# VHH binders against Ferredoxin-fold anticodon-binding domain-containing protein 1 (FDXACB1): the designs that were tried, part 9

Target 1, 94 residues: Ferredoxin-fold anticodon-binding domain-containing protein 1 (FDXACB1), of Homo sapiens (Human) (q9brp7r531to624)
Amino acid sequence: LYPPCYVHDVSFWIDQKKGFDELEFHTVARAVSQDTIISIQFLSRFQHPKTQQVSLCYRLTYQTCDKALTQQQVASMQSQFRKEIQQHLYVIPR

## First folded at step 6 (VHH)

Design w18 (framework vhh_8fcz_2)
Fold by ESMFold2-Fast, scan of step 6:
Structure w18 (fold): chain B 94 residues (1-94), chain A 118 residues (1-118)
Amino acid sequence: as target 1 above (94 residues)
Amino acid sequence: QVQLVESGGGLVQPGGSLRLSCAASGFTFSEYYMNWVRQPPGKGLEWVSAISGSGSYTTYADSVEGRFTIIRDNDKKMVYLQMTSLKTEDTAVYYCAREWGFDYFDHEGQGTQVTVSS
């Protein structure tokens, strides 16, 4: 009945000098996914005990009612999203 | 100390193939995104490709997508760039770089020269 729903987690190291802009993160997610991301959930924060580097993890849910969204389309969008956040948010994907 | 040593460059004809290698040491290799960047004669640095620490995700510059493949072997602490369908505009010194983030390429190696000509 309902269109398929795809769940993908993204983890990345933040730049502690620049900080992390969560609003920009959401903006990039909407743009890259063509508004098919319906939910973004914060999952965890990890800090490396020796380097003090901080990693964040988010869960993204993809769904659209217009037509069946394929796993290949979602994988492509997720790959582009990782690239865009690296360039715009100074993060390193894990 | 962080060390990156590139190799595998050389002279090749247009349409040919070449495989570049980068040997890494001095850091926890599997925790870092690794990049290939290049510098054509008389031009600035151009990003080419990236691979995540796990190897699960790869990205490519539009100019090389479909022709180049980035691979890593975490046990050997190696990153590779498999180049196919080479064009004269691919002529450059190629560098292996550990990426910190946007525009932050840290600990680039000495580079390896790739020349594509007939």
Scores: ipSAE 0.000, ipTM 0.113, lowest interface PAE 16.2, mean pLDDT 79

Design w19 (framework vhh_8fcz_2)
Fold by ESMFold2-Fast, scan of step 6:
Structure w19 (fold): chain B 94 residues (1-94), chain A 119 residues (1-119)
Amino acid sequence: as target 1 above (94 residues)
Amino acid sequence: QVQLVESGGGLVQPGGSLRLSCAASGFTFSEYYMNWVRQPPGKGLEWVSAISGSGSYTTYADSVEGRFTIIRDNDKKMVYLQMTSLKTEDTAVYYCAREWGFDEYFDHEGQGTQVTVSS
């Protein structure tokens, strides 16, 4: 038997001038989720053909046996994560 | 099982309007970005528009900017493409997709809906 899993995707435009720090992205994800994110998967990279703007999409899986984890708590953590990556990684959530 | 079902295509004259619909099921719709991509006859896939999970961010290909509007209704698990001022160049099969990758790559799970613009 496994505890419940919650899966959420996040997509965002990166600042190509500053670059994207994937290690910091993982660090922020784990901090915001209180280590309940057990998996971070890269899903896709989109580049606008004319503007050359790049967006990335990642899949986050939340799971823990240490505490009750609800859909509402996960939604709240996901919302905070979107806010934190704007501030720390110079990205614009899509 | 993830399922995407497109509808609303048809034959329309240049300058006309159509609204395409995509019904989603099998996943937490409000947490996923949605894309519209199209394939004109005899050509490759062309990305058209994207909308964030919350609906707060939208983006469009230059060829459709100002003419098309992407909308979503998370309560109904629907994404729409409102098309106005249609041109013959908009003739294509339109697909709803959760992801758009590199040029001509996308995670498409829909069956498509045909849009024909002709006089």
Scores: ipSAE 0.000, ipTM 0.128, lowest interface PAE 14.4, mean pLDDT 78

Design w21 (from g5 with R98T D105E E106D F107L H109Y; framework vhh_8fcz_2)
Fold by ESMFold2-Fast, scan of step 6:
Structure w21 (fold): chain B 94 residues (1-94), chain A 120 residues (1-120)
Amino acid sequence: as target 1 above (94 residues)
Amino acid sequence: QVQLVESGGGLVQPGGSLRLSCAASGFTFSEYYMNWVRQPPGKGLEWVSAISGSGSYTTYADSVEGRFTIIRDNDKKMVYLQMTSLKTEDTAVYYCATEWGFDTEDLDYEGQGTQVTVSS
């Protein structure tokens, strides 16, 4: 009776010269998931001691009561999301 | 609930080898960068090594490069640190962590750690 909930984490290196646009990150997540992502949580930040490159990690929760949402659909959306953030936010997925 | 359990530490002579293990649960392991960090007696935390979620990228602190190897098994949700040519300076409590912050004294999340003592 309750809709299934799917949790996926995403980690990526940011472009420190361009910066990271968190609002655009949320916009891309909503668009790709057709508004099935109900929560986006910042988990952690890592800065490499040698290269000084910065990595961010976010947790995404998928859930909807409007229609059936399958693990395969979520996996497809998550894959597309990784591609979109690479193109629009100049990040490199880990 | 995120859980990390380190094991494999012990007493070893200089020049010896040890393999540390970290068992992870409560999160999507393959999507996380994993780190090994250590704390020598009376000192702060020192980053040791990192491995990407896919395992395709690894990096090491200068002090351990060539002596330590980080590997992961995503099917088993395990990360390992293979240590060779151990030195007295490697004596520390070793922790695995999902992330390490450059400007952070404490890890976001760590287990109890595993003690490595290198002594003659």
Scores: ipSAE 0.000, ipTM 0.160, lowest interface PAE 12.7, mean pLDDT 79

Design w22 (framework vhh_8fcz_2)
Fold by ESMFold2-Fast, scan of step 6:
Structure w22 (fold): chain B 94 residues (1-94), chain A 121 residues (1-121)
Amino acid sequence: as target 1 above (94 residues)
Amino acid sequence: QVQLVESGGGLVQPGGSLRLSCAASGFTFSEYYMNWVRQPPGKGLEWVSAISGSGSYTTYADSVEGRFTIIRDNDKKMVYLQMTSLKTEDTAVYYCARDEWGFDTSEFDHEGQGTQVTVSS
C-alpha cells in the first residue's frame, strides 16, 4: 500500500517575445501544489508549422504520504496551476 | 454543455473481459485529464484510472493495476476502459469523469449516467 500517485500533463503556448521562465514555473508549481508535486519533467516542444507559435509540454507528478491526497484535490490544484502560470509566465494553456 | 455518455457494461464471469466506452462532448476534449471512477453496491465512489489529455500518461488504482487499461481517441472524443481478469470485487456502476481544467470550482467534476458492470460466478 503506497500513497496514491497522480500524474498530469500541462501544455501551453509561450510568448516568444517575453521568453519562458522555467525557474518561475517550478516555483509556481511548488506553491500551488502545497509541495505535493514531487517531479516535473519536460516532455516536448512543438512549433505550429503555419502559425509558428511554440508550445511546451510538461509532466507533473503529485504524491504525498503526509496527508490523504485525493484525485479531486489534485485536479483542483492542477486547475489553479494552469491559471497561475497564465498570469505569471505570459503563457496560454492549450 | 458538457456531456459524458458511458456504454459497454454488462454481466461477465470472473476472469472475463469487458470494454467500457465514454463519448464526450461540449468541451475541448484533448485539454482534460479523463477518469474512470466506480461505485460498488452500498459503497462510495472509488477512483479507478486516469489518462492525460495527450494520452501519453496513464495511472491506475492499485486494485486494478495490471488488469485494466485506459486509452483515449482524441479525434473521436472517446475514452475507453479495457478490463481483463475481472473479479467479483469489480462489480460496480462505472462512471466516466472529467478533471476540472482551468476553472475555479472544487466540486466533483462532470460524470455521465454510468454503466453497470456485474461480475458473478
Scores: ipSAE 0.000, ipTM 0.110, lowest interface PAE 15.9, mean pLDDT 79

Design w23 (framework vhh_8fcz_2)
Fold by ESMFold2-Fast, scan of step 6:
Structure w23 (fold): chain B 94 residues (1-94), chain A 121 residues (1-121)
Amino acid sequence: as target 1 above (94 residues)
Amino acid sequence: QVQLVESGGGLVQPGGSLRLSCAASGFTFSEYYMNWVRQPPGKGLEWVSAISGSGSYTTYADSVEGRFTIIRDNDKKMVYLQMTSLKTEDTAVYYCAREGWGFDTDEFDHEGQGTQVTVSS
């Protein structure tokens, strides 16, 4: 018997001059999810051929064995995470 | 009904300044990143600048950094682009664009017809 597992991909444009702070990205993910994110996986890097903007894509897996975790709770956490990374990491959600 | 209305464009000489304005309505303005994008004659869209919902974070394209400043007034539901040291290559139609939670591509959500900026001697 496995507890429910929820997978969400997040894609965003980075600020190439300020750079992307992956450690801060992990810190925000941990804080927003209350440590229910068990995996953060880098999926891809894309550079727009005309604008030269760079986007990154990460896969977040939510799961906990210690309490019930609902799809609505994960959706709420994901929404807050998307908002927090805009504030802290100079990224634009894609 | 989302509405974005750009204004402030015009003819300016190289080295001059212009301030573009964008009036937003029909959505919770403070919750969205706002962007300025431009389309030079005969070319594709070029992203210019972005500002976070709170106004705390700004980003700029390399071609405009140090010359352009993006600001917003959430009480008035306005975003502005202050342009200085204008160059002929800044000639374009300028659009403001909203980026929301429904955005799934590298294309920006914009509703206006833009404002024409011409930099010419």
Scores: ipSAE 0.000, ipTM 0.180, lowest interface PAE 13.5, mean pLDDT 78

Design w24 (framework vhh_8fcz_2)
Fold by ESMFold2-Fast, scan of step 6:
Structure w24 (fold): chain B 94 residues (1-94), chain A 121 residues (1-121)
Amino acid sequence: as target 1 above (94 residues)
Amino acid sequence: QVQLVESGGGLVQPGGSLRLSCAASGFTFSEYYMNWVRQPPGKGLEWVSAISGSGSYTTYADSVEGRFTIIRDNDKKMVYLQMTSLKTEDTAVYYCAREYYGFGEDYFDHEGQGTQVTVSS
């Protein structure tokens, strides 16, 4: 009845010297998913006690009403998203 | 009746190129993502590439990124896979698929008969 919804969390280490562009992160997410991502939620910030490196965690929710979104399509989009943020936002997947 | 008919496979040497075609009928082609999936000898199905209904978004498996290009012609109801720099590991039967279902399930609602690609010297 209700279109299937897919939830994926993404965690990554940021470059503290360059900073993190959250607006660009949202732009990349929407572009990669063709606007099938209906929600992006900040979950947490973690700082490693020894290395002092900072990681961020976001929750992404995929859904569309036009046609059933397949898990493989979402997996493909999520893989491309991880690749794009690594290249364009200088983050390292956790 | 949904039908997908693949063509363009064949024998090619490593480093060569091939263009696969998929002719679709029986559904509103421009409203569906189209996928290429392959099955290497003795292995399960492996997703290769996807293209959105409009053609504005494409994705690729890491193993083929930079070597393969997926394109579609909605007027002709065709999807293509342009393969370059072919490797022996690309040897497989290639299938055009309208839907690829998977919570780890090996299920396709609509797939064609496949076209064999053999990369060997």
Scores: ipSAE 0.000, ipTM 0.091, lowest interface PAE 19.9, mean pLDDT 77

Design w25 (framework vhh_8fcz_2)
Fold by ESMFold2-Fast, scan of step 6:
Structure w25 (fold): chain B 94 residues (1-94), chain A 121 residues (1-121)
Amino acid sequence: as target 1 above (94 residues)
Amino acid sequence: QVQLVESGGGLVQPGGSLRLSCAASGFTFSEYYMNWVRQPPGKGLEWVSAISGSGSYTTYADSVEGRFTIIRDNDKKMVYLQMTSLKTEDTAVYYCAREWTYYDSSEFDHEGQGTQVTVSS
């Protein structure tokens, strides 16, 4: 009896001058998800050849034993997470 | 049909404690996350804390972590917020919310009338 897993990827452009704070990224993810994010996995780094802008992509896995954790709840948490990282990390979601 | 009724607010001095209560009715309480959100004077809604349907998972905003504790009693259909070491910046109307919406910081799924917490000397 394994509770359901929900997987969401997030991609965003970073501010090269301000840098990217990965520890803060993890802190925001844990807080917004109500600690239901069990895994955060780095997937890729992309640098645009012409603009030189850098984007990062992470995979987030949500899991809890509670029936209250639905696909709709996870979607809402993911939406808030995208919003919070814009405010706290100076990133622009893709 | 869905009703959330908050209580327990009041005037306290900095460093004081209060316990807020939320009585829920009209839905299957144990199947929903419950949240506390607040609105400070002149500001938008701020999410404070959440608890899972079973009560096994809790989380807190950075501003209140270590000072506030969220608990629930599914048999009584109650959610509580135990607040300690209160600061003047905790002054707000506190709302109990079912399934806090993460789409907009100014919105939440369902709320009661709120309970006023004022931290002042």
Scores: ipSAE 0.000, ipTM 0.088, lowest interface PAE 18.4, mean pLDDT 77

Design w26 (framework vhh_8fcz_2)
Fold by ESMFold2-Fast, scan of step 6:
Structure w26 (fold): chain B 94 residues (1-94), chain A 121 residues (1-121)
Amino acid sequence: as target 1 above (94 residues)
Amino acid sequence: QVQLVESGGGLVQPGGSLRLSCAASGFTFSEYYMNWVRQPPGKGLEWVSAISGSGSYTTYADSVEGRFTIIRDNDKKMVYLQMTSLKTEDTAVYYCAREWLGSYDEDFDHEGQGTQVTVSS
């Protein structure tokens, strides 16, 4: 009876000079998922010891109380989200 | 098999210029982020620059920004590093590297022996 919940992590390299716009990241996530993402949690910041490149990792939780949300639908939304953040946030997905 | 072959290194005076080349084979070149990394004598690997698969995004280490330019030609499967205003501190073996972006802990993939750049008076 509890609606199914899908969890996906996303990791990406940031441009340290341009910075990372977390508010825009949330805006893109909400738009792409059509409000099925119910939480976005920051998990970690990693700095590569050799290269000094910085990556961020976020956890996205998909859930809706209206109709069944399928794994295939979530996978499609996650794929579109990865594409949109490349275009709008100066990030390179990992 | 993934193969990356660097060339274009040599001896140059401070203030000079060099262009390094990297020929790639064994993978779909345009789908991978490419990097230049270097290893100065007696030191560890230092990241220099990166370019996205499409070529739309580039980044540089602070020590080389404004002096180096990374370029790629996906039709020829080549990545280049145009170096200007070279300093003695730029002396290193230079490697091009493909990074597998699916793993948080993955190091760069690189092949061959690199190309040596020596900046000396």
Scores: ipSAE 0.000, ipTM 0.153, lowest interface PAE 13.6, mean pLDDT 79

Design w27 (from g5, 19 letters changed; framework vhh_6fv0_2)
Fold by ESMFold2-Fast, scan of step 6:
Structure w27 (fold): chain B 94 residues (1-94), chain A 120 residues (1-120)
Amino acid sequence: as target 1 above (94 residues)
Amino acid sequence: QVQLQESGGGLVQPGGSLRLSCAASGFTFSEYYMYWVRQAPEKGLEWVSTISGSGSYTYYKDSVKGRFTVSRDNAKNTLYLQMNSLKPEDAAQYYCAREWGFDTDEFDHRGQGTQVTVSS
């Protein structure tokens, strides 16, 4: 049996003047998830034709063999992650 | 066609080391997270390690942390698993896999895997 695997996408508008720190994005993901995020995949970059705002979309995969990982725990971690990236990376969730 | 070929398994004494390789073809290797998974004779499949496309981010099963190191050579389309301080519980068939998730299209495993045996 594979341990349970939970997949969540996150998309957000970046601040093009401040830039996007992908390294910090990964660091926040590890910290918030207690090392249960095993994969972060870049999915897409979108630029709004009217506003020229840029959004990024990433796929996050949660999995661990060491403890019971529940859908509720993952949802809580994902919610905290969205909050932390707003505060530390100057992004606005879509 | 995606193809993954594992090699490097063998018999080792407890405390010994082995280096596994996975040769990849049929896709842009550097764009994918890669996984090592294993299956012991009386057990199900277990995730062992993950490495990002760039190789900058690695993740490990708790029981192998500090003993196993995953790496990749994107110029050679090859994934590696360096296994040190091997224990009897590490004896298993080892497989490499392309990015895995319940609702992603990017999981794929090909080949026979490579057998790791630890004498006791």
Scores: ipSAE 0.000, ipTM 0.139, lowest interface PAE 14.3, mean pLDDT 79

Design w28 (from g5, 18 letters changed; framework vhh_6fv0_2)
Fold by ESMFold2-Fast, scan of step 6:
Structure w28 (fold): chain B 94 residues (1-94), chain A 120 residues (1-120)
Amino acid sequence: as target 1 above (94 residues)
Amino acid sequence: QVQLQESGGGLVQPGGSLRLSCAASGFTFSEYYMSWVRQAPEKGLEWVSAISGSGSYTYYKDSVKGRFTVSRDNAKNTLYLQMNSLKPEDAAQYYCAREWGFDTDEFDHRGQGTQVTVSS
C-alpha cells in the first residue's frame, strides 16, 4: 500500500520591500516537516487592486514511508510552518 | 470574538484636522493588514487607506494622498488615521476594517464607526 498523502495549501501576504526568498521558504518547510514534505507547488500570485499588496499561494504535499504520519501530526506541522514563515520570511499568513 | 471600536470623530472646519483611533481585540492584531473605509450619506462604502501588519506598507485613495496618514501601534492593538486639510467631501462615517480578501470593499469584521462632519 502507498503511505498516506496529505495536502495543505498556504497563502500569505509578502513584504515587497524585503522581497520573497523562495529558497528560504522551501528550507523552512522541510525543517518544520522533518523532511516529510515531498512537493511544494506554486499555485498563484495575486495583487490586490486597491492596496497593491501581493499574496502568494503554495500547495504542500506531506508523505513519508519511513514512519507513520497522522493527520494530527501534519496539522501540527502546518500550523508551526505558518508561524515560522512569519519570522523567517517577513510574510503574513492569511 | 473579534471586536473593533472606532473613536476620534467630530465636527471640524474645512482645512481642519482630526485623528481617528481604532481599538482592536480578539485576534493577533499584528498579523493582519487593516483598512479605513468610509460612507457618506447617500453614497456607497468606499475604501480610504490600508496598512500592512508590520506597518511597513501604507496605501491611500488618490483623493486623500498627502492629507491622510495611516499608522498603527501593535503593542497597543490600535490603528490610527491622521486627517489633515479636511474638505467637505471627507464628511462621512469612518470605519475600521479587518479584511481577508482580494476586495477592499469586503470585510470579515468592521466596527460601529465614528462620524466626521466638515462644515463651517
Scores: ipSAE 0.000, ipTM 0.117, lowest interface PAE 13.7, mean pLDDT 81

Design w29 (from g5, 20 letters changed; framework vhh_6fv0_2)
Fold by ESMFold2-Fast, scan of step 6:
Structure w29 (fold): chain B 94 residues (1-94), chain A 120 residues (1-120)
Amino acid sequence: as target 1 above (94 residues)
Amino acid sequence: QVQLQESGGGLVQPGGSLRLSCAASGFTFSEYWMSWVRQAPEKGLEWVSYISGSGSYTYYKDSVKGRFTVSRDNAKNTLYLQMNSLKPEDAAQYYCAREWGFDTDEFDHRGQGTQVTVSS
């Protein structure tokens, strides 16, 4: 059998004055997930018509055959990931 | 404790250049966006530039675009501002600031500043 695959989307408002550092976003994702994220896919960019604030949405796929990976572990990693990107990339999770 | 120490200010003639440095300590420098802000004698505090933790993204006040370049050396915990084609309007006390606010001009820590004077 193939190892279990977990898919999670993350959406967040970006700081347009400071910009969004996509390289740091990928680095944080890899570190927090202990390299179990095998895919990061950009899904959409939304700009609010009145506030002009911009949000981005990404899809993250978690999978590994080298160690046990549980739904609870992935949920914990995803929660930590939201906190880390908020702190270091100056984004606000939606 | 967070410490930010600016240097490199001085007196230059219009059209001259200066390179400002900011030595950071007491925090993981590479994990923070950094700002340069300035205060002219008869003006309020104004934002000059932002740089991301990685150095990949930089932003500038409209009046300094094309003349100023912000950069950082994370291995040395140092932030830089290269100022070219200086104008009398650029004369101010320049501060290095650690930026924490979202979509704002707020900062959580600021250095003591370095003076830039532009005169004939």
Scores: ipSAE 0.016, ipTM 0.274, lowest interface PAE 6.7, mean pLDDT 84

Design w30 (from g5, 21 letters changed; framework vhh_8k46_1)
Fold by ESMFold2-Fast, scan of step 6:
Structure w30 (fold): chain B 94 residues (1-94), chain A 120 residues (1-120)
Amino acid sequence: as target 1 above (94 residues)
Amino acid sequence: AVQLQASGGGFVQPGGSLRLSCAASGFTFSEYYMGWFRQAPGKEREFVSAISGSGSYTYYADSVKGRFTISRDNSKNTVYLQMNSLRAEDTATYYCAREWGFDTDEFDHWGQGTQVTVSS
């Protein structure tokens, strides 16, 4: 009876001059995942010692009882999500 | 738990080549920046190269630009460092790392090093 739960972390470099729009990040995550992402948790902020670029890392939890979710479907949605945030948020996926 | 296993080090003469490998497990490999660092005896650990999760973006220390190439195979959870035109100054223990800026070993994880010696 329990639907499978999948956890994926995503990290990306931000443009510190343009800033990061966390609300748009959430909007893209829900759209790409077909609303199967039930939780988005901020994990860390990292600054690269040589490039001085800043990256953010978030944990995304996928779960739904409305349709079968496989690990491969979640992996595909996560891959698409990385591409979409690059296009919409001025970030570079790690 | 995060596991990183570096390998491929050895002895090589100046001008020679070596290819290092880092096998990763315990995390979603394709979503993390992977890096190579090195440390010579009595010196601080220094950055060598880094590659984005997709493989599309790479960075190199000025001392290795044009000589080293970083790459990854996400289907094998492996990152590679191709080292060409090796110099005596490249002699060091080479470490792979998951470059995640959490101030703990679990999120700033370093693999077992592999020794590279460049000497005639």
Scores: ipSAE 0.000, ipTM 0.127, lowest interface PAE 14.4, mean pLDDT 79

Design w31 (from g5, 24 letters changed; framework vhh_6qgx_2)
Fold by ESMFold2-Fast, scan of step 6:
Structure w31 (fold): chain B 94 residues (1-94), chain A 120 residues (1-120)
Amino acid sequence: as target 1 above (94 residues)
Amino acid sequence: QVQLVESGGGLVQAGGSLRLSCAASGFTFSEYYMAWFRRAPGKEREFVAAISGSGSYTFYTDSVKGRFTISRDHAKNTVSLQMNSLRPEDTAVYYCAREWGFDTDEFDHWGQGTRVTVSA
C-alpha cells in the first residue's frame, strides 16, 4: 500500500582546508541507501565562535515503492552513511 | 507561543540517577534541535547535550559522555535527559532550549530550569 517514509538528520564537522563537496555527499548517500533516499535538505550551518570549526546539518528522507523498507534497514543505512562520509568527505560526524 | 517546561530535578546522592523532562509546545517539534544546558552556582551557563530534530544524532559535552543520555519522544513533544552516575560537580540548574548550537545566542527559547543537587 502506501510506502513508509523515514526521516533522519545527519550532523558533522567539515574540514575547512579541504572544503565540503556536496555533490560527493549526495553520491555517497545514493550509494549507501541503494537509491532509497528521495530528499536531502540542508538544515543549518554552525560555526563555533572560539574554535571556528564549521558543522553542517542535513535532513535525509528515505522512501521507495520498489522495496519493503523497515526502520531497522533505514537505521543500518544511516549508520553506514555516517561512516562513509567520514572516509570520502573528511568530515567528523557528531 | 513557544513554551518549554522542565521537570524531574531534585536531590540525589552521588552515584545516583535522575531523569529530566522538557515538555515543548507551540512549534513543530520535529523541525528543531533541542538541547540541555546547565548553570552551577557562581558559574556561566554551559552546554550539556543536544539532539537533532529526527532524534538520529546526539551531542554531549565531554564531562557527561557515557553518563547522560538525551532522547526525544515525538508523540509527546518531550525531550528527556537521563542522568546516571551523578557527581557533586553535576549540581546545577538545568535548562531546556530550542535550536541547536554551542553558544547561547543560537538558542531562541529557554525553559524556566529545574534544580539538580548531588550530595557527596
Scores: ipSAE 0.000, ipTM 0.118, lowest interface PAE 15.7, mean pLDDT 78

Design w32 (framework vhh_7yz9_2)
Fold by ESMFold2-Fast, scan of step 6:
Structure w32 (fold): chain B 94 residues (1-94), chain A 119 residues (1-119)
Amino acid sequence: as target 1 above (94 residues)
Amino acid sequence: QWQLVESGGGLVQAGGSLRLSCTASGFTFSEYYMGWYRQTAGNEREWVAFIYSGGYTTYADSVKGRFTISRDNAKNTVYLQMNSLKPEDTAVYYCAREWGFDTDEFDHWGQGTPVTVSS
């Protein structure tokens, strides 16, 4: 039997003038999760027809066989991840 | 059991600088994120800074631009460089090993290193 796997989606508005640094996004995800995020999948790009603002949606999969990983721990990591990307990537979570 | 040993605290005048160190043993240091907290008499411990396994850092608003957290995985050591110190930074500073934000890892602190900033 494989260790438990937890899936969480994150969506956010980007700053189109500053751009979106996908490499930094991956770096923050890896750091916050202590490398328990094994997959980051791009799901969608949406552009608001009136404001022209762009939002992105990603799916993150948490799993590790080396450490106990609970749903509560993953929820806490996901919550901090949302805070960190707001501060450092000029994004606004949806 | 694992251990953390803090050092570098002392008495410093306002506007001065101090560098705190925390040396870890008993666990694979490079795999954990490390944090600094501080506590004043009669208050709960307050988060100051985190550094994650990959080197990414975060800071409390009260210390942004003045404090810098860093790590040396070869020496199993985390540092807190404190610049432009203010009297309100007076506290006992604690090093912590972190796993998650609502875990009891916070109960496994180092002994603390006191910092007093005179006016």
Scores: ipSAE 0.000, ipTM 0.173, lowest interface PAE 14.0, mean pLDDT 79

Design w33 (framework vhh_7yz9_2)
Fold by ESMFold2-Fast, scan of step 6:
Structure w33 (fold): chain B 94 residues (1-94), chain A 119 residues (1-119)
Amino acid sequence: as target 1 above (94 residues)
Amino acid sequence: QWQLVESGGGLVQAGGSLRLSCTASGFTFSEYYMGWYRQTAGNEREWVAAISSGDYTYYADSVKGRFTISRDNAKNTVYLQMNSLKPEDTAVYYCAREWGFDTDEFDHWGQGTPVTVSS
C-alpha cells in the first residue's frame, strides 16, 4: 500500500547569537505533525553576502497509514509548524 | 486578512529628506523582519533595507550612510528615514514583511509610495 505522500520545504533565518538546535527542530516537527512526518532532509545553508544573515532550508515528507491524510490537513500542520519553530527556535520563517 | 500601508512619499529636491512609514495589521508585527524595496520603471525590485525583530539593521550599499530603517512595535510601524536624496533614488518604495533577502519572487508587498527626487 502506498498512502498519499506530501512534500513541503521550509526555509528560515536563524538567530546566529542563540544558535540553531536541529534536534529540537526535529522534535517540534514530529510533535506538530502527530508523527506523520517520516523524513526531514537538510537541503541548503545560505549566507546573505551583505547582511551575513544565515538561512537554512529543509524538506519535510508527510505520510501515514493510520489516518486519512489530506493536502489541507498537511497544509494546516505545515502552517502550525512554521509558528512553533518561531517560538521554540528563535527563527524567522522565509 | 493582513495588510501593509505605505505613506510619506512625494516630490523633493536633491539633497533633501523624506521619512516613509509602513503600518502593518493582521499579523504579529514584532516577530517579523521588515524590509523596504524600491522599483523604477523597466527595472526589477531592488532591496533597500531591513530590520530584524531584535532591531538589527541591514542596508544596500547604494543607500548605506544615507538611509535609516527603524520600527515601533507598539504602533506596528516600520520607518525609512531618507537623507541626502539623489535623483537616482527616484522610485516607488514598497514595504514588505521579510521572508528572505535574496528571493526571485516577492510576497507580502504593500501598495507602494512614490518618491521623486528632482535635480
Scores: ipSAE 0.000, ipTM 0.120, lowest interface PAE 14.9, mean pLDDT 79

